# VH-VL binders against Endoplasmic reticulum disulfide reductase DNAJC10 (DNAJC10), part 6

Target 1, 103 residues: Endoplasmic reticulum disulfide reductase DNAJC10 (DNAJC10), of Homo sapiens (Human) (q8ixb1r130to232)
Amino acid sequence: EIITLERREFDAAVNSGELWFVNFYSPGCSHCHDLAPTWRDFAKEVDGLLRIGAVNCGDDRMLCRMKGVNSYPSLFIFRSGMAPVKYHGDRSKESLVSFAMQH

## First folded at step 2 (VH-VL)

Design m8 (framework fv_masavibart)
Fold by ESMFold2-Fast, scan of step 2:
Structure m8 (fold): chain C 103 residues (1-103), chain A 125 residues (1-125), chain B 110 residues (1-110)
Amino acid sequence: as target 1 above (103 residues)
Amino acid sequence: QVQLVESGGGVVQPGRSLRLSCAASGFTFSDYGMYWVRQAPGKGLEWVAVISYDGSYKYYADSVKGRFTISRDNSKNTLYLQMNSLRTEDTAVYYCAKEYYGSGSYDDYYGMDVWGQGTLVTVSS
Amino acid sequence: QSALTQPASVSGSPGQSITISCTGTSSDVGGYNYVSWYQQHPGKAPKLMIYDVSNRPSGVSNRFSGSKSGNTASLTISGLQSEDEADYYCSSYTDSSTYVFGGGTKLTVL
């Protein structure tokens, strides 16, 4: 399932010890719109293997600024004790699955 | 009042170029993706191009790819369509349209909620 | 040829319900919940009636509803009124990150 993370939920998630793959998006982003169907399919395929999150930067711009998000969508892997890893691959489901399984 | 106003249409000969403009008002233009959609006289709607809110992503219909270029100037709240190598079949009313966007989750929305009045482009010899 | 198939015309009487179909493939209508419907009166710009298969924008009558089953999306208009007479278009997102429209359906209220 894709979990919407507000600031409080985000801090709890990244400090929980669970592996999170998070999509930072903005309501006015055409590229975010293009990614959405693939992201939902990806989340369904990896359900139970890692946690999938989404942050609406339109609702909490400060959270996104603090995490260094200056373009949308921005995809990151988070785990307590590890530096965040930004995803730079293509936005295909197979590429997202491969990257997620790598971590 | 949210509105879009197209301009720049006219009569041109095949092979020539024309640039359309779309002036936006009543909303934060830089927050929304924008579309160009055309309609030939007496025919249906045909999607032409889309541009992201920041101009970094652009996609085109196969029929115009390589000939048309979509761009925007967020400081002027204006969308553009540069049309090169025009063909008779490009004759149509050209509409600009605003991306509908809303979210409390990752579900982005698809719809074009605000449309301009259209500008007629006639390509004839 | 249009990528999405709609009937060329449909007709109904005031007070009746009519349904307009929009058939694509698994690479567009069947693959995504990104289907929108537009109403166009002669000489006017299109108006968004339904977004994301079944959602109505503010100000659109609840007589209009949308649904999808497999590769076919449907627009249903209940309690048909004379002002509903117009052309109706469906549109969908595609696997190629492009958008396609249906051929359009002329609704006549008799």
Scores: ipSAE 0.007, ipTM 0.597, lowest interface PAE 11.1, mean pLDDT 83

Design m9 (framework fv_masavibart)
Fold by ESMFold2-Fast, scan of step 2:
Structure m9 (fold): chain C 103 residues (1-103), chain A 121 residues (1-121), chain B 110 residues (1-110)
Amino acid sequence: as target 1 above (103 residues)
Amino acid sequence: QVQLVESGGGVVQPGRSLRLSCAASGFTFSDYGMYWVRQAPGKGLEWVAVISYDGSYKYYADSVKGRFTISRDNSKNTLYLQMNSLRTEDTAVYYCARVEDYGDYWAFDIWGQGTLVTVSS
Amino acid sequence: QSALTQPASVSGSPGQSITISCTGTSSDVGGYNYVSWYQQHPGKAPKLMIYDVSNRPSGVSNRFSGSKSGNTASLTISGLQSEDEADYYCSSYTDSSTYVFGGGTKLTVL
């Protein structure tokens, strides 16, 4: 399942002790629309192994700015007590699964 | 002052190559996606290619796919368009344009002055 | 042909108002609130006038306003001035994750 995170929920969720992989997106972004089907398939494959989140930066640009999101989509792993890790791989499902399982 | 300045246009024969450059100033170039948009004489606007802020994603209009390559050098604040196998229908003014993809609006907010490419023999 | 339909030309008198339409489908103008309008004077680059259907960038006159109803977006220019003579283009995001432009409208102020 993909969980939509708003500003108030975001910090509580990523600091909850669960491992989170979060997609920061904008509804007006063509690259985000291109990623969406793969991201949904990825979320289904890793269901129960880690938490998958999504942040609509069109609804809260300040939240995304504060998290260092400079373009869309931006994909980050969040762990309680650790600095966020940005994903720099390709947008294939295989690469996303491999990266997630590494963490 | 936010500015985009294109260069590299000129007259070339069909089948040859040309490389356009777009120099950016007055903003953090590496924060923005960039487009090349062209306009044939007396015609409307047509997007040609797009590149993400970090160069990881590139997309092309069907009319130029396989012939044109978009790239950027964030250390030099410069956008490029490599145009190969040019055709007479590629004759146009080529604009580089910034897309405000992170901020308070989503549009082509800054445009260069354009550079003319004429493909003829 | 252009993906979005605009009238080829419109005319108005100084001080009057005119409206330029931009008609698409439910897969572009009707499906998204990402419509923008551009003004282009002869020999010059386009200038952003309206973004996200109805918003004005800083420095654009409040005589320019945008709206949308169903599959049609509209640009309205009130208090027409001679400097408003230009070509006007609309643009919209699409279901194919691309941006498309309208064919353009030549505005004449007589």
Scores: ipSAE 0.006, ipTM 0.572, lowest interface PAE 10.3, mean pLDDT 82

Design o1 (framework fv_olinvacimab)
Fold by ESMFold2-Fast, scan of step 2:
Structure o1 (fold): chain C 103 residues (1-103), chain A 122 residues (1-122), chain B 107 residues (1-107)
Amino acid sequence: as target 1 above (103 residues)
Amino acid sequence: QMQLVQSGAEVKKPGASVKLSCKASGYTFTSYYMHWVRQAPGQRLEWMGEINPSGGSTNYNEKFKSRVTITVDKSASTAYMELSSLRSEDTAVYYCARDYYDSSGYEYFDYWGQGTLVTVSS
Amino acid sequence: NFMLTQPPSVSVSPGKTARITCRGDNIGSKSVHWYQQRPGQAPVLVMYYDSDRPSGIPERFSGSNSGNTATLTISGVEAGDEADYYCQVWDSSSDYVFGTGTKVTVL
């Protein structure tokens, strides 16, 4: 299940002690649309293993600015007690799964 | 602008296979999942399966998994659904449908093909 | 298997309000989408994410979703609203689930 995170809810979610993999996207972004089918498939495959989140930067530009997001899509892993880790790999499902399992 | 055009009606005997096509135009074919949904005369809509046109990955309804195969031809922007070992209860209108997905984890079908009637009779 | 149950039929007079329910366990935690199907035609999306309207769908269509019941409400009903209506959700164990359908008759 992909969970949409709003500003007020975001910090509580990523500080919950659970592993979160979050997609920061913009509605007008063609690369975001290109990623969407793979991200959805990835979310289904890892269901129950980690939390999948999404932030609509078109709706909450302040949250995205505060998290250092300046391009879309930007994919980050969050876990309480560690610095956020930005994903820099290709956007294949296999690469996303491998990266998630390393954390 | 956006359009999903399906192949024409089919009449089949029990035990045969049928392969239906759904040609997409007006959008980036590989950016949206394609689904197949059927409806027997006077009955409810029933999801059969889906395909990610980008990578070719598929998921099927357990009810149909042993008999259904969904494929794509990216160069033709066309999705296909083949259903084997046809029975009279497979008589239905078969729709292809595009899903819209925005990262909220919930998918809905924003555009549908016109439907293809498949009649299975002896 | 996850199940969505709708009343088989709803009868309403022109200008009045039709309410079509969709019942499912903890459906309020899911996003509900609604489709309208006129005889001999393909389904048309009329409501998504519980209460959002697609472009071209009039304001008299509204939606809600809480607890175990989602509702599609059609106010100021017109003859052209006569159709079958289906709710739909995605469920992690059952994938895409459609409701049993409701025939709306405008008499």
Scores: ipSAE 0.006, ipTM 0.579, lowest interface PAE 11.1, mean pLDDT 84

Design o2 (framework fv_olinvacimab)
Fold by ESMFold2-Fast, scan of step 2:
Structure o2 (fold): chain C 103 residues (1-103), chain A 120 residues (1-120), chain B 107 residues (1-107)
Amino acid sequence: as target 1 above (103 residues)
Amino acid sequence: QMQLVQSGAEVKKPGASVKLSCKASGYTFTSYYMHWVRQAPGQRLEWMGEINPSGGSTNYNEKFKSRVTITVDKSASTAYMELSSLRSEDTAVYYCAREGWELDYYFDYWGQGTLVTVSS
Amino acid sequence: NFMLTQPPSVSVSPGKTARITCRGDNIGSKSVHWYQQRPGQAPVLVMYYDSDRPSGIPERFSGSNSGNTATLTISGVEAGDEADYYCQVWDSSSDYVFGTGTKVTVL
């Protein structure tokens, strides 16, 4: 399940001690639309292993800027006590799973 | 070619309202914030407000908040700015301007401007 | 309500260097953008994120931002550089703030 995170929910979630993989997106972004089916399939495959989140940067630009988001979509892994790790791979489900399992 | 084309000059009486348009072309209209900025004769640029064309969310400069309304027509790729209760101090050139994609908070393309004259 | 102050005018001879300052409290912690505006024309972005140049802007334009002062520097000034210049930042309490503007005269 993909959980939509706003500012207060985001801080609580990424500091919960759980591993979060978060998609920072803009609703008008074509690449974000292209990613969406794969992101949903990825979320289903890793259900129970880590938490999957989404942040609408159109609703909270400050949150996205503070987290180093300069383009859409931007995918990051968050874990309390660790610096955020940006995903730089392709948008295949296999690459997303591999990246998530490294953390 | 990316363009922002604004409506023509307006002459209004004090107390009237004016509604200006800004038609975008050459890019995906809903992917970029649109802003309105004005400049009174011999004065600095002054930000009035913004809109996210995708969701319709707006934010306004407190100075204008009671009188300004920004809207969009997504099907026409057009943004509008309506300013009510006009005063002579509202005589200015009004610009629409597109914000850059990468959360930079800068204006990369500007319309040609619309002169609004409020006659006394 | 954040404020950006620029000198009202700068005079420079052709071929020399013009420096346009933009002063604001702790402006070095913000990203500064610069616009050039010729009489009767819309502003044109000439510098963004302190020191990045848009395509089409000559290398003679450079920028810096530190402490309380950001600077747009134009080396080898040409007659066509004569214009008003405005700095701009985004501030969480004031949103989009423009400087007071500087008229650059090439004489």
Scores: ipSAE 0.006, ipTM 0.593, lowest interface PAE 10.9, mean pLDDT 85

Design o3 (framework fv_olinvacimab)
Fold by ESMFold2-Fast, scan of step 2:
Structure o3 (fold): chain C 103 residues (1-103), chain A 123 residues (1-123), chain B 107 residues (1-107)
Amino acid sequence: as target 1 above (103 residues)
Amino acid sequence: QMQLVQSGAEVKKPGASVKLSCKASGYTFTSYYMHWVRQAPGQRLEWMGEINPSGGSTNYNEKFKSRVTITVDKSASTAYMELSSLRSEDTAVYYCARDSYDFWSGYEAFDIWGQGTLVTVSS
Amino acid sequence: NFMLTQPPSVSVSPGKTARITCRGDNIGSKSVHWYQQRPGQAPVLVMYYDSDRPSGIPERFSGSNSGNTATLTISGVEAGDEADYYCQVWDSSSDYVFGTGTKVTVL
């Protein structure tokens, strides 16, 4: 399940104590489109193990700017009590799974 | 609400150029790719090209690459498509359409369409 | 380049089921979108990502995609469903590809 997070929902979600892996994207971003099928497959594989979120930066540019997102797609792991961790690996399903399981 | 409004019908002679407009409203213009698609009378839909309104980068169908130019005016939330060296077989209805990104699919779907502009090329 | 082939026409009686096929090499590995076009009107997205319905599209529209064939199924066909239907995919070598189109006639 990929959950779309709006500004009003975002802080509650990432402060809930659950592990969140969030994709910050823009609808006009070609790299975001390239990532989407892999992100879908990744979400299915880790279903039930962590929460998968998506933020449409085209709809809420301020939320994305406040979270330090300056390029798309930007992938981050969030968990209450820890600093957000930015994903710097390649956009393969294998790399995403390994990164998620490390946390 | 969200809509795309296109310019009116054009009648051109062979060898001329035509420039069509597509004005967006009701959504953030720079956040979605814009596509141009045409349909000759009684024929199938044919993709012509796309533009990222934020940066202005374009990608064109190889068939039209030498004759088509897509541009945007961000301040007016308007996309343009210019087709040069017109031939009789360019007679068609031309549509602009918005790309609506969806995480679940990974590929572009055209969710909002303009009403279409008829371009007639005749001697 | 990549080709999507549809039957030119499908005739169906009111209340029956229409099935519109879209054939392409390994199309089951792609996401298929479907558009409905009534005479004199712009296309309308009626099915996306193989089997998802946009808001406002009735449940009698369904989709499937596997192997070399994607199918749009319209059950309980109504007169208002009479239209041309086009499938569409994105292909890495061909970009956006539309099918040849199918005219659905309700008689």
Scores: ipSAE 0.005, ipTM 0.566, lowest interface PAE 11.7, mean pLDDT 84

Design o4 (framework fv_olinvacimab)
Fold by ESMFold2-Fast, scan of step 2:
Structure o4 (fold): chain C 103 residues (1-103), chain A 123 residues (1-123), chain B 107 residues (1-107)
Amino acid sequence: as target 1 above (103 residues)
Amino acid sequence: QMQLVQSGAEVKKPGASVKLSCKASGYTFTSYYMHWVRQAPGQRLEWMGEINPSGGSTNYNEKFKSRVTITVDKSASTAYMELSSLRSEDTAVYYCARGDEYYGSGSYYFDYWGQGTLVTVSS
Amino acid sequence: NFMLTQPPSVSVSPGKTARITCRGDNIGSKSVHWYQQRPGQAPVLVMYYDSDRPSGIPERFSGSNSGNTATLTISGVEAGDEADYYCQVWDSSSDYVFGTGTKVTVL
């Protein structure tokens, strides 16, 4: 399941000790929209292996600014005790799966 | 102008198969999932399955998985749904619907629907 | 299987407020979408992501979602609002789940 995270829920989630792969998106973003089917297929494939989260930057601009999100979509891996890791690969399902499995 | 246009009404006997079409226009066909949803008389909307037109990947409601096949013809911007081994309880209006989401939200909604196709299964 | 339960019917007088509930376990953690279906017609999206209105839907329509109950509220009800209303969520185990439906009658 892709879990929508508000500011309070975000901090609890990423400090839970579980591995989170989080989408920072904006409703008006055409690139976000174009990639949605691939992200959905990716989320289904890795369900149960890590937690998939989503942050609506249109609803919580402060959270997104605080995390250094300056473009949409921005994809990050979070885990307690680790610096956040930004995904810089292409947005194919294979690349997303490979990146997630490395962590 | 965005449209989903479905094929016409069908009357079938028990045990037959039916194949319905849904032609999309006014948007990029491969950028949105296409879904099939049915509604039997006096009953709720019931999701049957989906297809990603870009790659052809499908997911089906477990209830229909053994009898339903969803396919796509990208060149024609048309989705198809075939339901086999028809029973009287398959009498329903069948809709195609376009799926959308806010990227990464994980919550999918149906923003445009075809007009519906009545399938009657009678002996 | 994840279940969404709605009251079968709601009756309301013109100009008053109709409230249509959609109950599901921890539904407040999900995004709820709502569809209006007039007799003989295809469903129409009237509310998405709990409380966002699609273009063309009057401001009289509003939504909320918390705990175990999501609500579609129609203020200043008009005769044209008479229809069946369905809530819907996406669930990782059940995919797309529709509510049992509520028939709104404007008396």
Scores: ipSAE 0.013, ipTM 0.617, lowest interface PAE 8.0, mean pLDDT 84

Design o5 (from o1 with heavy chain S31D S54N G55S S57G Y101G S103Y S104W G105E E107Y Y108G F109M Y111V; framework fv_olinvacimab)
Fold by ESMFold2-Fast, scan of step 2:
Structure o5 (fold): chain C 103 residues (1-103), chain A 122 residues (1-122), chain B 107 residues (1-107)
Amino acid sequence: as target 1 above (103 residues)
Amino acid sequence: QMQLVQSGAEVKKPGASVKLSCKASGYTFTDYYMHWVRQAPGQRLEWMGEINPNSGGTNYNEKFKSRVTITVDKSASTAYMELSSLRSEDTAVYYCARDYGDYWEYYGMDVWGQGTLVTVSS
Amino acid sequence: NFMLTQPPSVSVSPGKTARITCRGDNIGSKSVHWYQQRPGQAPVLVMYYDSDRPSGIPERFSGSNSGNTATLTISGVEAGDEADYYCQVWDSSSDYVFGTGTKVTVL
């Protein structure tokens, strides 16, 4: 399941003690649309193992700025007590699964 | 009424190129991906490629990558598919189809053009 | 590359139930869409996201998807249901994949 996170929900979610992999996107972004089907497949594959989140930077530009998002899509892993880890790999499902399982 | 209207039938010789058009109406052209799908006589549907009309970004089936080019004209709400180096095996009905997929959903095709028959013969 | 296999034909009597299968490795983890194509016509979407029905498609059409098999079920079959039927998925490595197609004949 992909959970849409708004500002007030974001901190509670990433500090819940569960592992979160979050996609910061913009609806007008071509690369974000290109990633969307793969992100959905990835979310289905890892359902129950970690939480998959999404932040619409078009709706909450401030949240995205505060998290250091300077391009779309930007993918980050969050866990309570940890600094966020940005994903820099290719955007295949296999690479996303491997990265998530390392954390 | 959402509609895709395709250009008319084409007859080409082997080695030629063909460029087909698909004009959209009744919806915002740039909000939905456009697919091209072909069907040879008596054969299955075969996906050829897609385009994001907003960005011009394309993705092609590996089988056709070297010969197919998909483009759009935003002002005319029209998508084009050009297939080069035509062979007899390219004789088929070619369809354009709108992707109905939501941002977070897997993609499928809900609005289809009427099809364009392309015949490749000597 | 990802492949979807359908039986080439299904014959069914009027008023009975037709079941059209679509087999693919772990297809239950994907969303399956179904198209109906009558001779000389463009395909029509009749089922999407495994089991959701587009507006205008009769309740006689239903779908399921689990494991390695997705199924389109047409109950109370009518003569107008004669057509070729294609399943379709999106796969991250193979993009858009159509099934081999099934001709449904109502006899």
Scores: ipSAE 0.015, ipTM 0.602, lowest interface PAE 7.9, mean pLDDT 85

Design o6 (framework fv_olinvacimab)
Fold by ESMFold2-Fast, scan of step 2:
Structure o6 (fold): chain C 103 residues (1-103), chain A 123 residues (1-123), chain B 107 residues (1-107)
Amino acid sequence: as target 1 above (103 residues)
Amino acid sequence: QMQLVQSGAEVKKPGASVKLSCKASGYTFTDYYMHWVRQAPGQRLEWMGEINPNSGGTNYNEKFKSRVTITVDKSASTAYMELSSLRSEDTAVYYCARVEYYDILTGDYFDYWGQGTLVTVSS
Amino acid sequence: NFMLTQPPSVSVSPGKTARITCRGDNIGSKSVHWYQQRPGQAPVLVMYYDSDRPSGIPERFSGSNSGNTATLTISGVEAGDEADYYCQVWDSSSDYVFGTGTKVTVL
């Protein structure tokens, strides 16, 4: 399940003790639209193993700025007690699964 | 109310081209992909192609790629589909349909459809 | 290229349960959506993401998807459910793929 996170929920979610892989996107972003099918397939494959989140930066530009997001899409792993880790790999499902599983 | 209103029925001769329109209202036109799907009499639904209204980027079914062109007029919130070199096999009802990306439960499905346009290609 | 196969027809008595299958290789790894099409009308979304119901679709419609078969189940069938039903998936190689369609007849 992909969970939409808004400002009020974000810090509680990523500090809950669960592993979160979050996609920061903008609705008007062509690269974000191009990623969406792969992100949905990825979310289905890892269902039950970690939490998958999405942040609409068009709705909350300040949240995205505060988290260091200045381009879209930006993908990060979050967990309480761990520094956020930005994903720098290609946007294939296999690469996303491999990255998620090493955390 | 959200609406997708399509242009009226067309009758064409073999070898001609047809250009259909789909006018959107009641939502932000550039936040949803617009797709074209056809259905020949008594046959299955067949995907033809899509356009991102924001970028103008298109993707076409390989079967139609040489003959189909999808475009948008953002100021009019209208999508167009032009099919060239018409054959009798192109006789079908042509639908426009919307796909919402990025919402958790509104993924790669067609959540709203136009009423359809019948195109008849006469021998 | 990816193929979805449905039975051509399903007959069901009023008040009974209709089951419409959609077969595809490893379809359980994909998200399946279902459309209802009444004669002379545009398709209407009745099920999405395997088992989620759009607002306005009654609870007697349910869905499942596992292995090589997805199923749309209509319990307590009513005369108004008589229609053609199509399954649909997105595939990375074939894009949007529709099933062959099933005509549900309420007898």
Scores: ipSAE 0.006, ipTM 0.572, lowest interface PAE 11.2, mean pLDDT 83

Design o7 (framework fv_olinvacimab)
Fold by ESMFold2-Fast, scan of step 2:
Structure o7 (fold): chain C 103 residues (1-103), chain A 121 residues (1-121), chain B 107 residues (1-107)
Amino acid sequence: as target 1 above (103 residues)
Amino acid sequence: QMQLVQSGAEVKKPGASVKLSCKASGYTFTDYYMHWVRQAPGQRLEWMGEINPNSGGTNYNEKFKSRVTITVDKSASTAYMELSSLRSEDTAVYYCARESSGWYDEYFDYWGQGTLVTVSS
Amino acid sequence: NFMLTQPPSVSVSPGKTARITCRGDNIGSKSVHWYQQRPGQAPVLVMYYDSDRPSGIPERFSGSNSGNTATLTISGVEAGDEADYYCQVWDSSSDYVFGTGTKVTVL
């Protein structure tokens, strides 16, 4: 399940003690559309192992700016008590799964 | 050393088509989006479109969408841009440009040298 | 359609500071990138993400972005800085948008 996170919900979610992998996207972004099917499949494969979130930066630019997101899509792992980790791998499901499981 | 090398100048008649090439070297071609940007004499830079060399997926500026086609040859690490139904106002320098940091950045870190296309009868 | 407007020209004396503005509606919520284009040459990236410099670009180049105006600042201007400068953003409805361009002349 991909959970849409708005500003009010974001900090509570990523500080909950659960591991979150979050996609910061913009609705008009072609790269974001290109990633969307793979992100959906990834979310299904890891269902129950970690939390998958999405932030619409077109709706909440302040949230995205505050989290250091300047381009779309940007993928980050969040875990309570540690700095966010940005994903720099390719857009394959295999790479996303590998990265998530290392955290 | 990363480099984008474009094909040579073209002179075309109105109504013709032109196909330009951009050969990449020094990096993994399929890891970075490739863009085409044109500049008419004395005018601003104008984005034409992009391609994901890995998937072949494209996105075009609405102004050019009916006339422009961007393709890639992965084996040759080469991107192509074909513009059809040429008009005199298509006279411009055409650049290929690589989008930085792979698939999620917004700026162009390497540019080809440009190809002048002149459309005249 | 999203538009970025720059002054057509800026004149500056050698050693002084040039400021090139880029105006766009709520541009401070976007990331602005800047390119330098010398006559007969391809554009060169000189600033990205508002204020970050690529390797090889001197410290006298700096940038800012707030509200409706982004600015590229060139201190200690040299003759070699004569060029056209273009700002650029990505916009969800317009994709990649370039500014109208500013010709910087060192007199």
Scores: ipSAE 0.007, ipTM 0.594, lowest interface PAE 11.0, mean pLDDT 85

